# Designs tried in a protein design chat: VH-VL binders against Probable nicotinate-nucleotide adenylyltransferase (nadD). Part 21

Target 1, 199 residues: Probable nicotinate-nucleotide adenylyltransferase (nadD), of Chloroherpeton thalassium (b3qyz5)
Amino acid sequence: MKKIALFGGSFDPPHYGHFALCTLTRELFSPEKIILSISKNPLKGSANAPEAHQLAMAKLMAEELGKTGPVFEVSDWELRRAGFSYTIETLRHFHAIEPNAELLLCIGEDNYQIFEKWKAYQEILQLAHLVVFARSGTQGEQQSSRIIPPERYTWVQLDLPLSSSDLRREIAEGQDWQAKMPSSIAAHIAAHRLYQNEK
Key: E = the ipSAE of ESMFold2; O = the ipSAE of OpenDDE; V2 = 0.75 times the mean of E and O plus 0.25 times the DockQ between their complexes.

## First folded at step 7 (VH-VL; framework fv_fasinumab)

Design P6 (from S9 with light chain S30Y; at its last look DockQ between E and O 0.41; V2 from the best seeds 0.00; counts 0 for: pae E 5.8 > 2)
Fold by OpenDDE, look of step 7:
Structure P6 (fold): chain C 199 residues (1-199), chain A 120 residues (1-120), chain B 107 residues (1-107)
Amino acid sequence: as target 1 above (199 residues)
Amino acid sequence: QVQLVQSGAEVKKPGASVKVSCKVSGYTLTELSIHWVRQAPGKGLEWMGGFDPEYGETIYAQKFQGRVTMTEDTSTDTAYMELTSLRSEDTAVYYCATGSGSYPYYFDYWGQGTLVTVSS
Amino acid sequence: DIQMTQSPSSLSASAGDRVTITCRASQGIYNYLGWYQQKPGKAPKRLIYDASSLQSGVPSRFSGSGSGTEFTLTISSLQPEDLASYYCLQHDSYPFTFGQGTKVEIK
């Protein structure tokens, strides 16, 4: 069956941790394509980059990933919608346009632990197979979920000591951050002075 | 199961700020999503904002953006709502509310409410 | 924003009467609707969640129905202790919005 992997959230900014997740997903599941779904930022006036720049950086990410493997797509569907979109709504959208594809929803361990708090989590489990990325040092694979059947998720152990929030701070403080992402993305951030503190 | 205990009534002048607290017991604050709802005297309920676990962030009603800040102290299991630049129209009973368990959990637990009076 | 139009704004009925309150959403909200009861001087109390699920401990005379844009709260046999204001709440999308409320008085 045709597989499509979905990464949702704010790649703000994208970093090599995200690249590792996508690359590993490609190798483990051989999806026809990986879709980066860019979500709206619910916080206005935050230290986050404008949506236009988030989208631009995501496209740069997809381009960089495309150099080493099959198709990466960026979706702005969530950005074009009125209001904020929940994951179930995103899944319904992609299921509608690709009804014969198996959807792989890629999430972090943190979200896995609180999955029952997600909107329409039961329907999500019907529409998608969960790919859960866990950090090293956890016993996550041994952990049992009350609501997620074992056949509905795949546990993937991956140690990624990178976060977008830390990068935003580092950029604002003028620390070394450029080596944590592709040069194209770093250049974009620098050129547009993203994540700078207000004077 | 979950108890929400709010701070006492406040009297403020226009232009001042107020910070209402909501202490959680029965569950830890990290296990809950706290929202705030207010009600002007003799009026209906109005959602102000709250934490969304799926988004992992606090979402504010646009009406209050820039003037309201919702924070949490996990060490004391206390949630806070601060409203600045107070106006007479901000006179209301302010409630913290939450739920427990699986989605949907809005809102099976409420604080007792905090009256904030804004007057000259 | 999703507008919740609640009706009626007030009603007066006798004990034992059947009472119906309606909420209309400006757009489809599936079943992401709750009903709340608020007695004078008290915090709201959830009666119904997911449009039709009865909250634990709530009398069976309360029931909710509807989906999409039309929702109803029904009290099959009004009791004196049911004197209160009632509100619907949508949580399909932010901002969450309440209906205007319905004040229920007992004759």
Scores: ipSAE 0.807, ipTM 0.911, lowest interface PAE 0.6, mean pLDDT 93
Fold by ESMFold2, look of step 7:
Structure P6 (fold): chain C 199 residues (1-199), chain A 120 residues (1-120), chain B 107 residues (1-107)
Amino acid sequence: as target 1 above (199 residues)
Amino acid sequence: QVQLVQSGAEVKKPGASVKVSCKVSGYTLTELSIHWVRQAPGKGLEWMGGFDPEYGETIYAQKFQGRVTMTEDTSTDTAYMELTSLRSEDTAVYYCATGSGSYPYYFDYWGQGTLVTVSS
Amino acid sequence: DIQMTQSPSSLSASAGDRVTITCRASQGIYNYLGWYQQKPGKAPKRLIYDASSLQSGVPSRFSGSGSGTEFTLTISSLQPEDLASYYCLQHDSYPFTFGQGTKVEIK
């Protein structure tokens, strides 16, 4: 059965942690396609990049990832929507386009722990198989097993020592941030002076 | 067993503000998503807004946007709804409501209601 | 906004009668619809969730059906304690919207 993996996020900015997740997903599941779905951030402030730059950097990320295998695409469908876009709406969209594909929804452990609070989470489980990336051992799976049947998710251990929030702060402070992402993305940030605070 | 206890009835003048409280017991407020629903005398139910945990933000019905603020005090397990610039048509019973489990869009538990009367 | 059109607005029926209340959504809402009962002077109480699932502790004479845009609440044998107003609520999309209500009286 055709597999399509979905990574949602703002990628603000992208970093090698995102690359590790995408690469591991390709190796573990061999999907026909991995879609980087750029989402709106309703808590967006002056410390975040404008949406056009988030999209541009996601495209650079997909281009860099594609150097080792051309299975990556970027979707701006969530950005084009008026108002908020929920994960269930994104899944309905891709299911309608690819009704015969198995959708793999890739999420972090933090999102897994609150998954039952997501809008229409039961329908999400009907439309997609969860791929959960966890920094810790198997403890998270045990705590959530009563709600999500084992056949509806795959638990993958991977430490992610990087975060976009930390990077935004490091860029503003002039710390050594460029080594945490591919040079093409670092060059884009520098050329457009993204994440610079005046204070 | 979740229980929601609301503050008492209020009488206000047009242009004033009201703040209704909703005390949660039998459960921790941080594990619930509180919504607010009102009902004018002799009329139907009207959803005003509530916290959406996927977005981590309160969603307000557009009709009330700019006049309503919904807040929570986790140290006292109390939710609040404040409505400003009151008009006579805001006379209603105001309810807080939440689900009985992890699904925030089901309204299994309701407060007893708070009558707010707006008259000159 | 998703409009929920509920009918009838009121009805009067005898004890033991079968009562049917209909709710129509202005667009598809899958099964994301609940039915609520409100007795005079009381807060609403959920009877049905996900269009057809009976809430624990609710008498089996209540049932719900439908999906997409058309939904029904049925009371198979009306009892005196069923004197109330009944509301549908869609929770597929914000803003959440209630039907206008159906006032049920017993002759």
Scores: ipSAE 0.090, ipTM 0.648, lowest interface PAE 5.8, mean pLDDT 86
ESMFold2 (binder alone), look of step 7: mean pLDDT 91; pTM 0.940

## First folded at step 8 (VH-VL; framework fv_fasinumab)

Design Q1 (from P3 with heavy chain Y106A Y109I; at its last look DockQ between E and O 0.28; V2 from the best seeds 0.00; counts 0 for: pae E 4.0 > 2)
Fold by OpenDDE, look of step 8:
Structure Q1 (fold): chain C 199 residues (1-199), chain A 120 residues (1-120), chain B 107 residues (1-107)
Amino acid sequence: as target 1 above (199 residues)
Amino acid sequence: QVQLVQSGAEVKKPGASVKVSCKVSGYTLTELSIHWVRQAPGKGLEWMGGFDPEYGETIYAQKFQGRVTMTEDTSTDTAYMELTSLRSEDTAVYYCATGSGSWPYAFDIWGQGTLVTVSS
Amino acid sequence: DIQMTQSPSSLSASAGDRVTITCRASQGISNYLGWYQQKPGKAPKRLIYDASSLQSGVPSRFSGSGSGTEFTLTISSLQPEDLASYYCLQHDSYPFTFGQGTKVEIK
């Protein structure tokens, strides 16, 4: 069966941690394509980049990933909607256009731990197979208290020290950050003075 | 069935802090997203903030940023809302609210409310 | 922020009357619109969710409609027990915002 992997989030900014997740997903699941679905930011302020720049950087991310394989795609479907799009809505959307594809929803362990709080999480589990990226040393997959059936998720151990929130802070504070992402994205951030406190 | 039980009425002086609790039963706190809404006497409803699981963070209304802190104790299934630097305008009934089932943002479950009176 | 303009602020009607309350959003929103009833001294009670879905246990005389920027709560036949304040809530975008409320009185 054709597989489509979905990464949701702001990727604000994209970093090599995201790249690792995507390339590992490609290696493990051999999807026909990996879709980076850019979500709206619920918070207002200068801490986050404008949506246009988030989309631009996501495209740069896809381009860089494309150098390793031609299976990466950016979706702005969520951005084009009037309000927020919850994951179930995103999955419904992609299921509708690819009804014969198996959807792989890629999430972090933190989201997995509170997955039952997500809107229509039962339906999400029906529409998608969860790919859960967890840090080394965690035993989340062995938690018997979870209501997620074992056959509905794959646990992937991967240590990633990078976070977009840390990067935003580092950029704002003028710390070294450029090496944590592709030069094309770093250049974009610099050129547009993103994540600066004065903005 | 989900139930939210809030702490009792509070009387505070201006400049003081208040911490209202909201105990969850029927479900665990780990399964619910708690939000807070207040209502001044004779006034309308005002959203203060709440947890968004898909964004993985508590979101506060800008009006209260810097003065409000929403926390959770999963061991006791209790959510808390702390409001500091109280003013007379903060006199209101404070509600915790949540959505039942798999819809955490449609508030069909409400606490009974906690009256906080701020007066000299 | 999304402003929810609710109208009217108050109304007085007789039992059996058709009552309509409107909320207008300052910008287009999805179906993340709820209607709440609040009786004096009580917590709000959800009547309608997702703009038009009737909450379980709520009488069928209540209905919600609308899309985009205009939403309506309708009471097809006002009953004495419907004396309350009514609020719309958008939770399409943060911050969540309520309408100003409509106080419904029974003649």
Scores: ipSAE 0.247, ipTM 0.746, lowest interface PAE 2.0, mean pLDDT 90
Fold by ESMFold2, look of step 8:
Structure Q1 (fold): chain C 199 residues (1-199), chain A 120 residues (1-120), chain B 107 residues (1-107)
Amino acid sequence: as target 1 above (199 residues)
Amino acid sequence: QVQLVQSGAEVKKPGASVKVSCKVSGYTLTELSIHWVRQAPGKGLEWMGGFDPEYGETIYAQKFQGRVTMTEDTSTDTAYMELTSLRSEDTAVYYCATGSGSWPYAFDIWGQGTLVTVSS
Amino acid sequence: DIQMTQSPSSLSASAGDRVTITCRASQGISNYLGWYQQKPGKAPKRLIYDASSLQSGVPSRFSGSGSGTEFTLTISSLQPEDLASYYCLQHDSYPFTFGQGTKVEIK
């Protein structure tokens, strides 16, 4: 069956942690397509990049990832929605486009631990298989809730201590940030003075 | 078994602020999504805001944006709602509410209510 | 915002009567609707969740039905202790919104 992997996020900015997750997913699951779905953040403050720049950087990320195979795409569908866009709405959208594909929903361990609090999580499990990126030492079987059957998720061990929030702060404070992302994305940030705390 | 116990009634003057507490017992605050609902005398229920666990953020009703702050202290399992620049139309009973467990987290557990009176 | 139109605003009925209260949502909310009872001076109490599921400990004379935009709370045989105000709540989308309420009185 055709597999399509979904990575949601603001990618604000993208970094090598995102690249590692995407690359590992491609190698482990061989999906026909990996969709980078840009999340709308209606609570966004001045420390975030404008949506047009988030989209531009996500496209640069997909171009860099695609150098070893053109399976990466960017979706701005969530950005075009009003208000909050919950994961279930995004999954319904891609299911309607590809009703016969197996959707792989890629999430972090923290989200797995609270997954039962997500809107319509039972329908999410009907529409998608979870790929959970777990940090050091955890085992999915011992940590699974009684709500998520073990056949509905896969643990992937990957501990990369990178975050977009830390990067936004490091850029604003003039710390060394360029080494944490591909040069094309760093150049975009610099050229447009993104994440600066200047007047 | 889960219980939400709110702070006592308050009387305030226009322009003041009020901070209502909601202590969780029989459960931990981190396992709940606390929301706040108010009811003016003789009127219906009005949602003010609450924590959304999928986004990890507090969402405020636009009507109260800029005047309301909702915080949580996990060390005491206590949620707080602070409303500033009080007006007479803010006279109401203020409730904290939550659901335990999974979605939907809408409101099977309610605090007893806190009357806030804004007068003179 | 999703508007919840609740009707009637009040009603007066005899013990034993079948009572229905309706809520209409301004857009589809699937089954993300709850029904609440509020007795005078008390906090609301949930009767129905997921539009039609009876809360544990609630008498079986209460039932809910509907999905999408039209929802109904039914009390099959009104009892004196059912004197209260009743509210629907949608929790599909922020802001969460209540119907304006239905005050039920016993003749």
Scores: ipSAE 0.305, ipTM 0.713, lowest interface PAE 4.0, mean pLDDT 86
ESMFold2 (binder alone), look of step 8: mean pLDDT 89; pTM 0.926

Design Q2 (from P3 with heavy chain Y106G F107M Y109V; at its last look DockQ between E and O 0.54; V2 from the best seeds 0.00; counts 0 for: pae E 3.4 > 2)
Fold by ESMFold2, look of step 8:
Order: sequence, then C-alpha cells, then structure tokens
Structure Q2 (fold): chain C 199 residues (1-199), chain A 120 residues (1-120), chain B 107 residues (1-107)
Amino acid sequence: as target 1 above (199 residues)
Amino acid sequence: QVQLVQSGAEVKKPGASVKVSCKVSGYTLTELSIHWVRQAPGKGLEWMGGFDPEYGETIYAQKFQGRVTMTEDTSTDTAYMELTSLRSEDTAVYYCATGSGSWPYGMDVWGQGTLVTVSS
Amino acid sequence: DIQMTQSPSSLSASAGDRVTITCRASQGISNYLGWYQQKPGKAPKRLIYDASSLQSGVPSRFSGSGSGTEFTLTISSLQPEDLASYYCLQHDSYPFTFGQGTKVEIK
C-alpha cells in the first residue's frame, strides 16, 4: 500500500524543527513520498514572507532533506487557489490524483485539540490517518480522543522549542537566528532581506 | 437550546457609529461561530462577516472591511458588531446568527434583529 | 465572489399548488446550501440544510434537492402560512452569499 505523508505549513521560515518532524516521519512510517504543501492564508500580515519566497524556501528545505533520500516534494497547489484554503480541499486533491495511497496528515497538537472545528472533519478522517506531533504524552492524547477514534491517529511525542513566529521576530530584531536552519535557507533570507523591519 | 438576543433599535446620524450586541444563552460563545447579516428595508439578506472556527479568525466581507469590527466578550457570552462612518444606505436590520454541530453548519439560529436607522 | 441567482423573484400561487424555487451558483458549492423562510418583520428561519436535509420541526411539504451549481426548493402543497420570502444561502466559501430572494404570495 503506497503511503504519502502531507505536511501543511507556510514554512515561513523553515527551521530545524521542521526538519526533525520530516525526518522522524520518514523513519517511523517509511512513506513513498512526503509532500510539503505550502498553505495559503489570505489573513497573513506584513511580517510574513511573500508567497514566492515561501515556495523558494520550501524547495530549499526539500533539497536539504532529500540529501538522505529523495522522498520529499513541494506542492504549491494551495497557493494557486483563490481565497481561503482548507485542509479537506487539499486532501480531496491528493486523494483524487492518488486514490490508492494511504494519506498521512501530519498536524501539531494545537490543531489536534480543535480538530472537531475543522471544515468537514469527518471526511478528513475518512481520507487520511492523522499523525499528531505533540510535546505532551499520553495524557494530551486522552483529553482529545473522545471525538476522534484511536485507530484514526498516531501520537508522536516530540518537544522542540522552535517556531517560525519566534524566528521572524529574531530576524527582525537582529538576534542570532542563522544556526536554527540550514545555511542554504539562512543565505536565502539574508540575500533577499526577508523579515527585516524598518526602524 | 441556543438563543441569541440582540440589543434594541438605534437611530444615528451620518458619520456616527453603532455597536450592536448579541447575547448568547444555552451555549458558551466559544462553542459557536457568530456571523452577522444585514437587510435593508424591502431588500434581501447580505452577509457582513463572521468567525471561522478553523482559522480562528474573523472574516469580513470586503465591502465592509475598514468600517466594521466584530468582537466577542467571552466573560459575558456577548458578541458585538460595530459599524463606523455610517451612511444613509447603512439603514438596515442587523442580525447575528450561528449554527451548531460540525462546521460548516450554515446559520441555524438567528437573533431577533436590530433596526439601525441612519438619517440626516 | 460566488453569485447566487434565484428564480423566480416573485410568484403568486393558489393554496394546494406545487411550487418550485431555484438557485444557481456561479461555481460549484458542493452541498453547502441552505434554504431560509422569512415572514414579514421576522428573522429568517432555516428550512433546509446541506441542500436537501429537512430542518427539525419544518413541515414535510418542504424539500430541497441539487448539488454543485443547481438547487431547488419545492413546496409540494402550498399552505396559507407559507406566505413569505425565501432565500438560498451558499456557505462553501467567503463571502457567504444569498440569492436575491423569492417572494411567495397566496392568491
């Protein structure tokens, strides 16, 4: 059975936390393909990189990850759509082009806790198996299992205190940020002066 | 049973602002996605904006962007819609509405409406 | 924006008549379509959700059908209390949009 893992995100910027999640997914589930699906958010503010740079950095991330095996790909399908993008629509898309694959939807613990509020969440569970990356162990899982059947998700504990939001602020403030990502991505940020705030 | 009770009618002059309240009972406000709809006299229904539970943000119809603010006070389970720089064409009945269950659930429960009259 | 074209804009029919109101969406909206009844001076009341599901407490003479871009509301035997304006609403994508309404009168 072909397994395809989906990571949604803006990768704005990518960092070693993202790398750890992707590497762990490859080792735990051995998917044939891991897709970095770049999310479109019409509400994003001026502190975010333009979509073209998010795409470029996601491609650099996939290249760096691919050095240990060519299973990583980037999808800009969500970026090409007008308006808001919802996870169910992305899943329908990949289900339509690979109907015989098992889709693994990789999400964070915060999204798991509010999963019942997602558009068409019951259909999401029919189309994909959830992989939940969480700081908390079994207790966090048990608090949310009331609505989501245990056979529909896998809990993966990983506590890495890196976030793109913190990195954007650190870059804008001139703090040490380059060590938190591969040098190719740091070079891209520097070359294009991304996340700089005028005084 | 969810109920939405809105504040009373308002009469305003052009250039003023209005803030309509919508008090939730039977559920807590955080369990709902409140939307606002208006209806000019003798006209159809027009969606103004509402809370998106997946994004966790309020979405405004573009024509009202910059003049409308929708807020929620969870301590009183009350939602608010404030419309500024009022014009005569803003005369309308303003409704709050919500659904329940799995999103997207449309607008099942409606407030009674608040008439806002803007006249010079 | 998804435009919802509702037809007819008004109709007059006798009690007992079968009436049909249609809504056409400018792009596919799956089944994210509701039908609403509004009596004069009152808030709208939902009759149909998910294009074809009857709201609890709504008489069975009301039914909805359709998916994608073409939707209908049917009243199988019009009653005097059905005097109202009827609206469709798409809630598939923002902005949510209503049809312009259909005013139903009993003659």
Scores: ipSAE 0.365, ipTM 0.731, lowest interface PAE 3.4, mean pLDDT 87
Fold by OpenDDE, look of step 8:
Structure Q2 (fold): chain C 199 residues (1-199), chain A 120 residues (1-120), chain B 107 residues (1-107)
Amino acid sequence: as target 1 above (199 residues)
Amino acid sequence: QVQLVQSGAEVKKPGASVKVSCKVSGYTLTELSIHWVRQAPGKGLEWMGGFDPEYGETIYAQKFQGRVTMTEDTSTDTAYMELTSLRSEDTAVYYCATGSGSWPYGMDVWGQGTLVTVSS
Amino acid sequence: DIQMTQSPSSLSASAGDRVTITCRASQGISNYLGWYQQKPGKAPKRLIYDASSLQSGVPSRFSGSGSGTEFTLTISSLQPEDLASYYCLQHDSYPFTFGQGTKVEIK
């Protein structure tokens, strides 16, 4: 069966942690494609990049990932919608487009732990197989979810210390951050002075 | 059972700020999603904003963006709503509300309300 | 934004009467609809959640129905203590929006 992996988020900014997650997903599941679905950011201000730049950087991310193998796509479907989109809505959208594909929803452990608080989480489990990325130090495989059947998720242990929020702070403070992402994305951030404090 | 207890009534002048507190008991604040709703005298209910666990962020109604800040102190299980640049139109009873449990949870528990009066 | 059009804005009925309040959403909201009762000088109280589920402790004379864009709250036999304003709330998507409210008076 055709598999499509979905990564949702702002990727603001993208970093090598995201790259690792995507490439590992490719290695483990051999999806036909991995879709980076760019979510709307409810927060406004200089702390986050404008949506146009988020999309641009996501495209750069997909391009860089594409150099390592097929196939990475960026979806702005959520950005084009009015209001904020929940994951279930995104899944419904892609299921409608690819009804014969098995959807892999890639999420972090933090979201896994509060999955029952997600909109229509039961339907999500029907539409998608969860790929849960957990950091080191957690015995996630030993943790049984009360709400997620074992056959509906795959636990992937991966220690990734990078975070977009930390990067935004580092950029604002003029710390060393460029090496934590592809040069193309770093250049974009620099050229457009993203994540700078308002002066 | 969840209980929400809000701070007392406030009287403010135009241009001032007000910060209303909402103390949670029965559950920890981290287990709940707090929302804020206000009601002008003789008017209907108006959603101001609230925390969304899926987004992991507080979402504000556009009408209040830039003037409202919702924060939480997990150490004291207290949620706060601060509204700045107060206007006479901001005179209202402000409620904190929460949904507990799994989605959709909604707003099934309400605080007693805090009257904020803005007058010169 | 999703608009919630609630009707009527007010009604007066006698004890024992059947009362129906309607909310119409500007777009489909599935069953992410709640009904709230607010008595004078009190905080709102949820009566119905998920469009048709009765909140614990709420009298059975209250019921909710509908899906998609049309929703109704029904009081099968109006009681004097039901004097209140009633509001529908959609929480399908942000911003959450209330209906304008319905003031129910008892003759």
Scores: ipSAE 0.436, ipTM 0.779, lowest interface PAE 1.2, mean pLDDT 91
ESMFold2 (binder alone), look of step 8: mean pLDDT 90; pTM 0.933

Design Q3 (from P3 with light chain H91Y; at its last look DockQ between E and O 0.71; V2 from the best seeds 0.69)
Fold by OpenDDE, look of step 10:
Structure Q3 (fold): chain C 199 residues (1-199), chain A 120 residues (1-120), chain B 107 residues (1-107)
Amino acid sequence: as target 1 above (199 residues)
Amino acid sequence: QVQLVQSGAEVKKPGASVKVSCKVSGYTLTELSIHWVRQAPGKGLEWMGGFDPEYGETIYAQKFQGRVTMTEDTSTDTAYMELTSLRSEDTAVYYCATGSGSWPYYFDYWGQGTLVTVSS
Amino acid sequence: DIQMTQSPSSLSASAGDRVTITCRASQGISNYLGWYQQKPGKAPKRLIYDASSLQSGVPSRFSGSGSGTEFTLTISSLQPEDLASYYCLQYDSYPFTFGQGTKVEIK
């Protein structure tokens, strides 16, 4: 069956941790494509990059990933929608355009632990198979969800020390951050002076 | 079950700020998503904002953006709502509300309400 | 924003009467609608969630129906203790919005 993997988030900024998640997903599940769905930032005026730059950086990310193999796409569907978009709405959208594809929803362990708090989580489980990325050393694997059947998720251990929030702070503070992402993305951040404290 | 106990009534001058507290018991604050709803005298309910666990952050109604700040102290299991630049129109009973369990969790538990009166 | 139009704004009925309150959403909200009861001087209390699910401990005379844009709260047999204001709430999307409310008086 045709598989499509979905990564939701702001990727603000993208970093090699995201790259690792995507490439590992490719190796484990051999999806036809991996879609990076860029979400809206609910809080405007924050330390986050403008949506246009988030989208640009996501495209750079997809381009860099494409150099390693097929196939990465960026979706701005959530950005084009009015208001906030929940994961269930994103899944409904992609299910509608790819009704015969198995959707793989890639999420972090933190979200897995509170999955029952997600909007229409039961429908999400019907529409998608969860791929849960957990950091090494966590007890998440031993804490099985009460609501997620074992057959509806795949647990993937991956130690990723990088975070976009930390990167934003590092950039603002002038720390060493460039090596934590592709040079194309770092160049974009530098050129447009993103994540500065003056924002 | 969850219990929400709010701070006492407040009387403020226009331009002042008010900070209402909402202490949680029965569950830890980290397990709950606290929202705030107000009600002007003789009027209906108005959603002000609240924490969304899926987004992982607090969402504010646009009407109050820039004037309202919702915070939490997990060490005391207390949620706070601060409203600045108070106006007479802000006179209302302010409620904290939450839910427990799985989605949807809006809103099966309410605080007793806090009357905030803004007058010259 | 999603507007919730609630009707009627007020009604007066006798004990034992069937009472119906309606909420209309400006756009489709699936079944993400709750009904709340607020007695005088008290905090609201959830009666119905997900349009038709009865909150635990709520009398069976209360029921909710509808999906999409039209929703109804029904009290099959109005009781004196049902004197209150009732509000619908959509939680499909932010900002969450309430109906204007319906004041129910008992004759």
Scores: ipSAE 0.809, ipTM 0.913, lowest interface PAE 0.5, mean pLDDT 93
Fold by ESMFold2, look of step 10:
Structure Q3 (fold): chain C 199 residues (1-199), chain A 120 residues (1-120), chain B 107 residues (1-107)
Amino acid sequence: as target 1 above (199 residues)
Amino acid sequence: QVQLVQSGAEVKKPGASVKVSCKVSGYTLTELSIHWVRQAPGKGLEWMGGFDPEYGETIYAQKFQGRVTMTEDTSTDTAYMELTSLRSEDTAVYYCATGSGSWPYYFDYWGQGTLVTVSS
Amino acid sequence: DIQMTQSPSSLSASAGDRVTITCRASQGISNYLGWYQQKPGKAPKRLIYDASSLQSGVPSRFSGSGSGTEFTLTISSLQPEDLASYYCLQYDSYPFTFGQGTKVEIK
């Protein structure tokens, strides 16, 4: 059966943590496509890149990831919508495009812990199988996941301490940040002076 | 099971500020998504804002943007709503509301309400 | 903003009557609608969520129906304790909006 994996994120900026998650997903689930769905952040401020640059960097990430196989795509569908975008809306969109595919929704452990609070979470479970990335030593799955049937999720242990928020701060402060991402993305950030003036 | 206990009634002059508290018991504040709803005397219910757990942030109704701040103190399990630059039209009962369950958790638990009267 | 229009604004009915309150949304909201009862001087109480799901502990004489833009709360046999104001709430999108309310009085 055709599998399509969905990764939501701002990718603001992309970094090797994102690369590791995407590569591991390809290895573990062998999806026909991995879609990098660029999400809006409702509280975006001057510390964030303009949406056009977020899209450009996500495309660079997809190109770098795709050098070993062309399964990566970028979707700007959430960016083109008015208002705040909920995961259920994104899933309905991709379900309509690929009604016969199994959708794999890739989320972090923190979102798994509160998944029952997400808009229309029961419909999300009908449309997608959850892939939950958790750090070593967490015990939250058993305590918070009793509402989600075990056949609707896969637990994946992965400890990746990189974050775009920390990276944005490091770039603004002039820390050594280039080694945390592929050179094509670092060059884009430098050429456009992104993240330089955090208020 | 969840109890929301609000601070007592307040009388304020125009231009002042008010800060209403909502103390949670039976659950921790981090397990809930607190929203605030007001009701002017003899009028209907009006949503002011609340925490969205999927976005991880507070959304304010545009009408109150710039005058309202909603905060939480997880060490005391207490949520707060502060409304500044009070006008006579802000006279209302202010409710905190939430749910302990899954989506849609809007709203199976309500505080008792706090009357705020703005008069000179 | 999604406007919610309730009808009627008030009604007076006898005990045992069937009562119907409608709520119309200015745009489609799927089934993301709740019904609330507010007795005088008290906080609201949720009766119905997701348009038609009855909240635990609510009497079975209350039922909800509808989807999209048209929704109905029905009280199949009005009881004296049902004297209250009733509100619909859409939670499809922010800002959340209530209907203006329906005041139900017992004759």
Scores: ipSAE 0.559, ipTM 0.797, lowest interface PAE 2.0, mean pLDDT 88
ESMFold2, look of step 8: ipSAE 0.534; ipTM 0.790
ESMFold2 (binder alone), look of step 8: mean pLDDT 90; pTM 0.927
OpenDDE, look of step 8: ipSAE 0.807; ipTM 0.913
ESMFold2 (binder alone), look of step 10: mean pLDDT 90; pTM 0.933

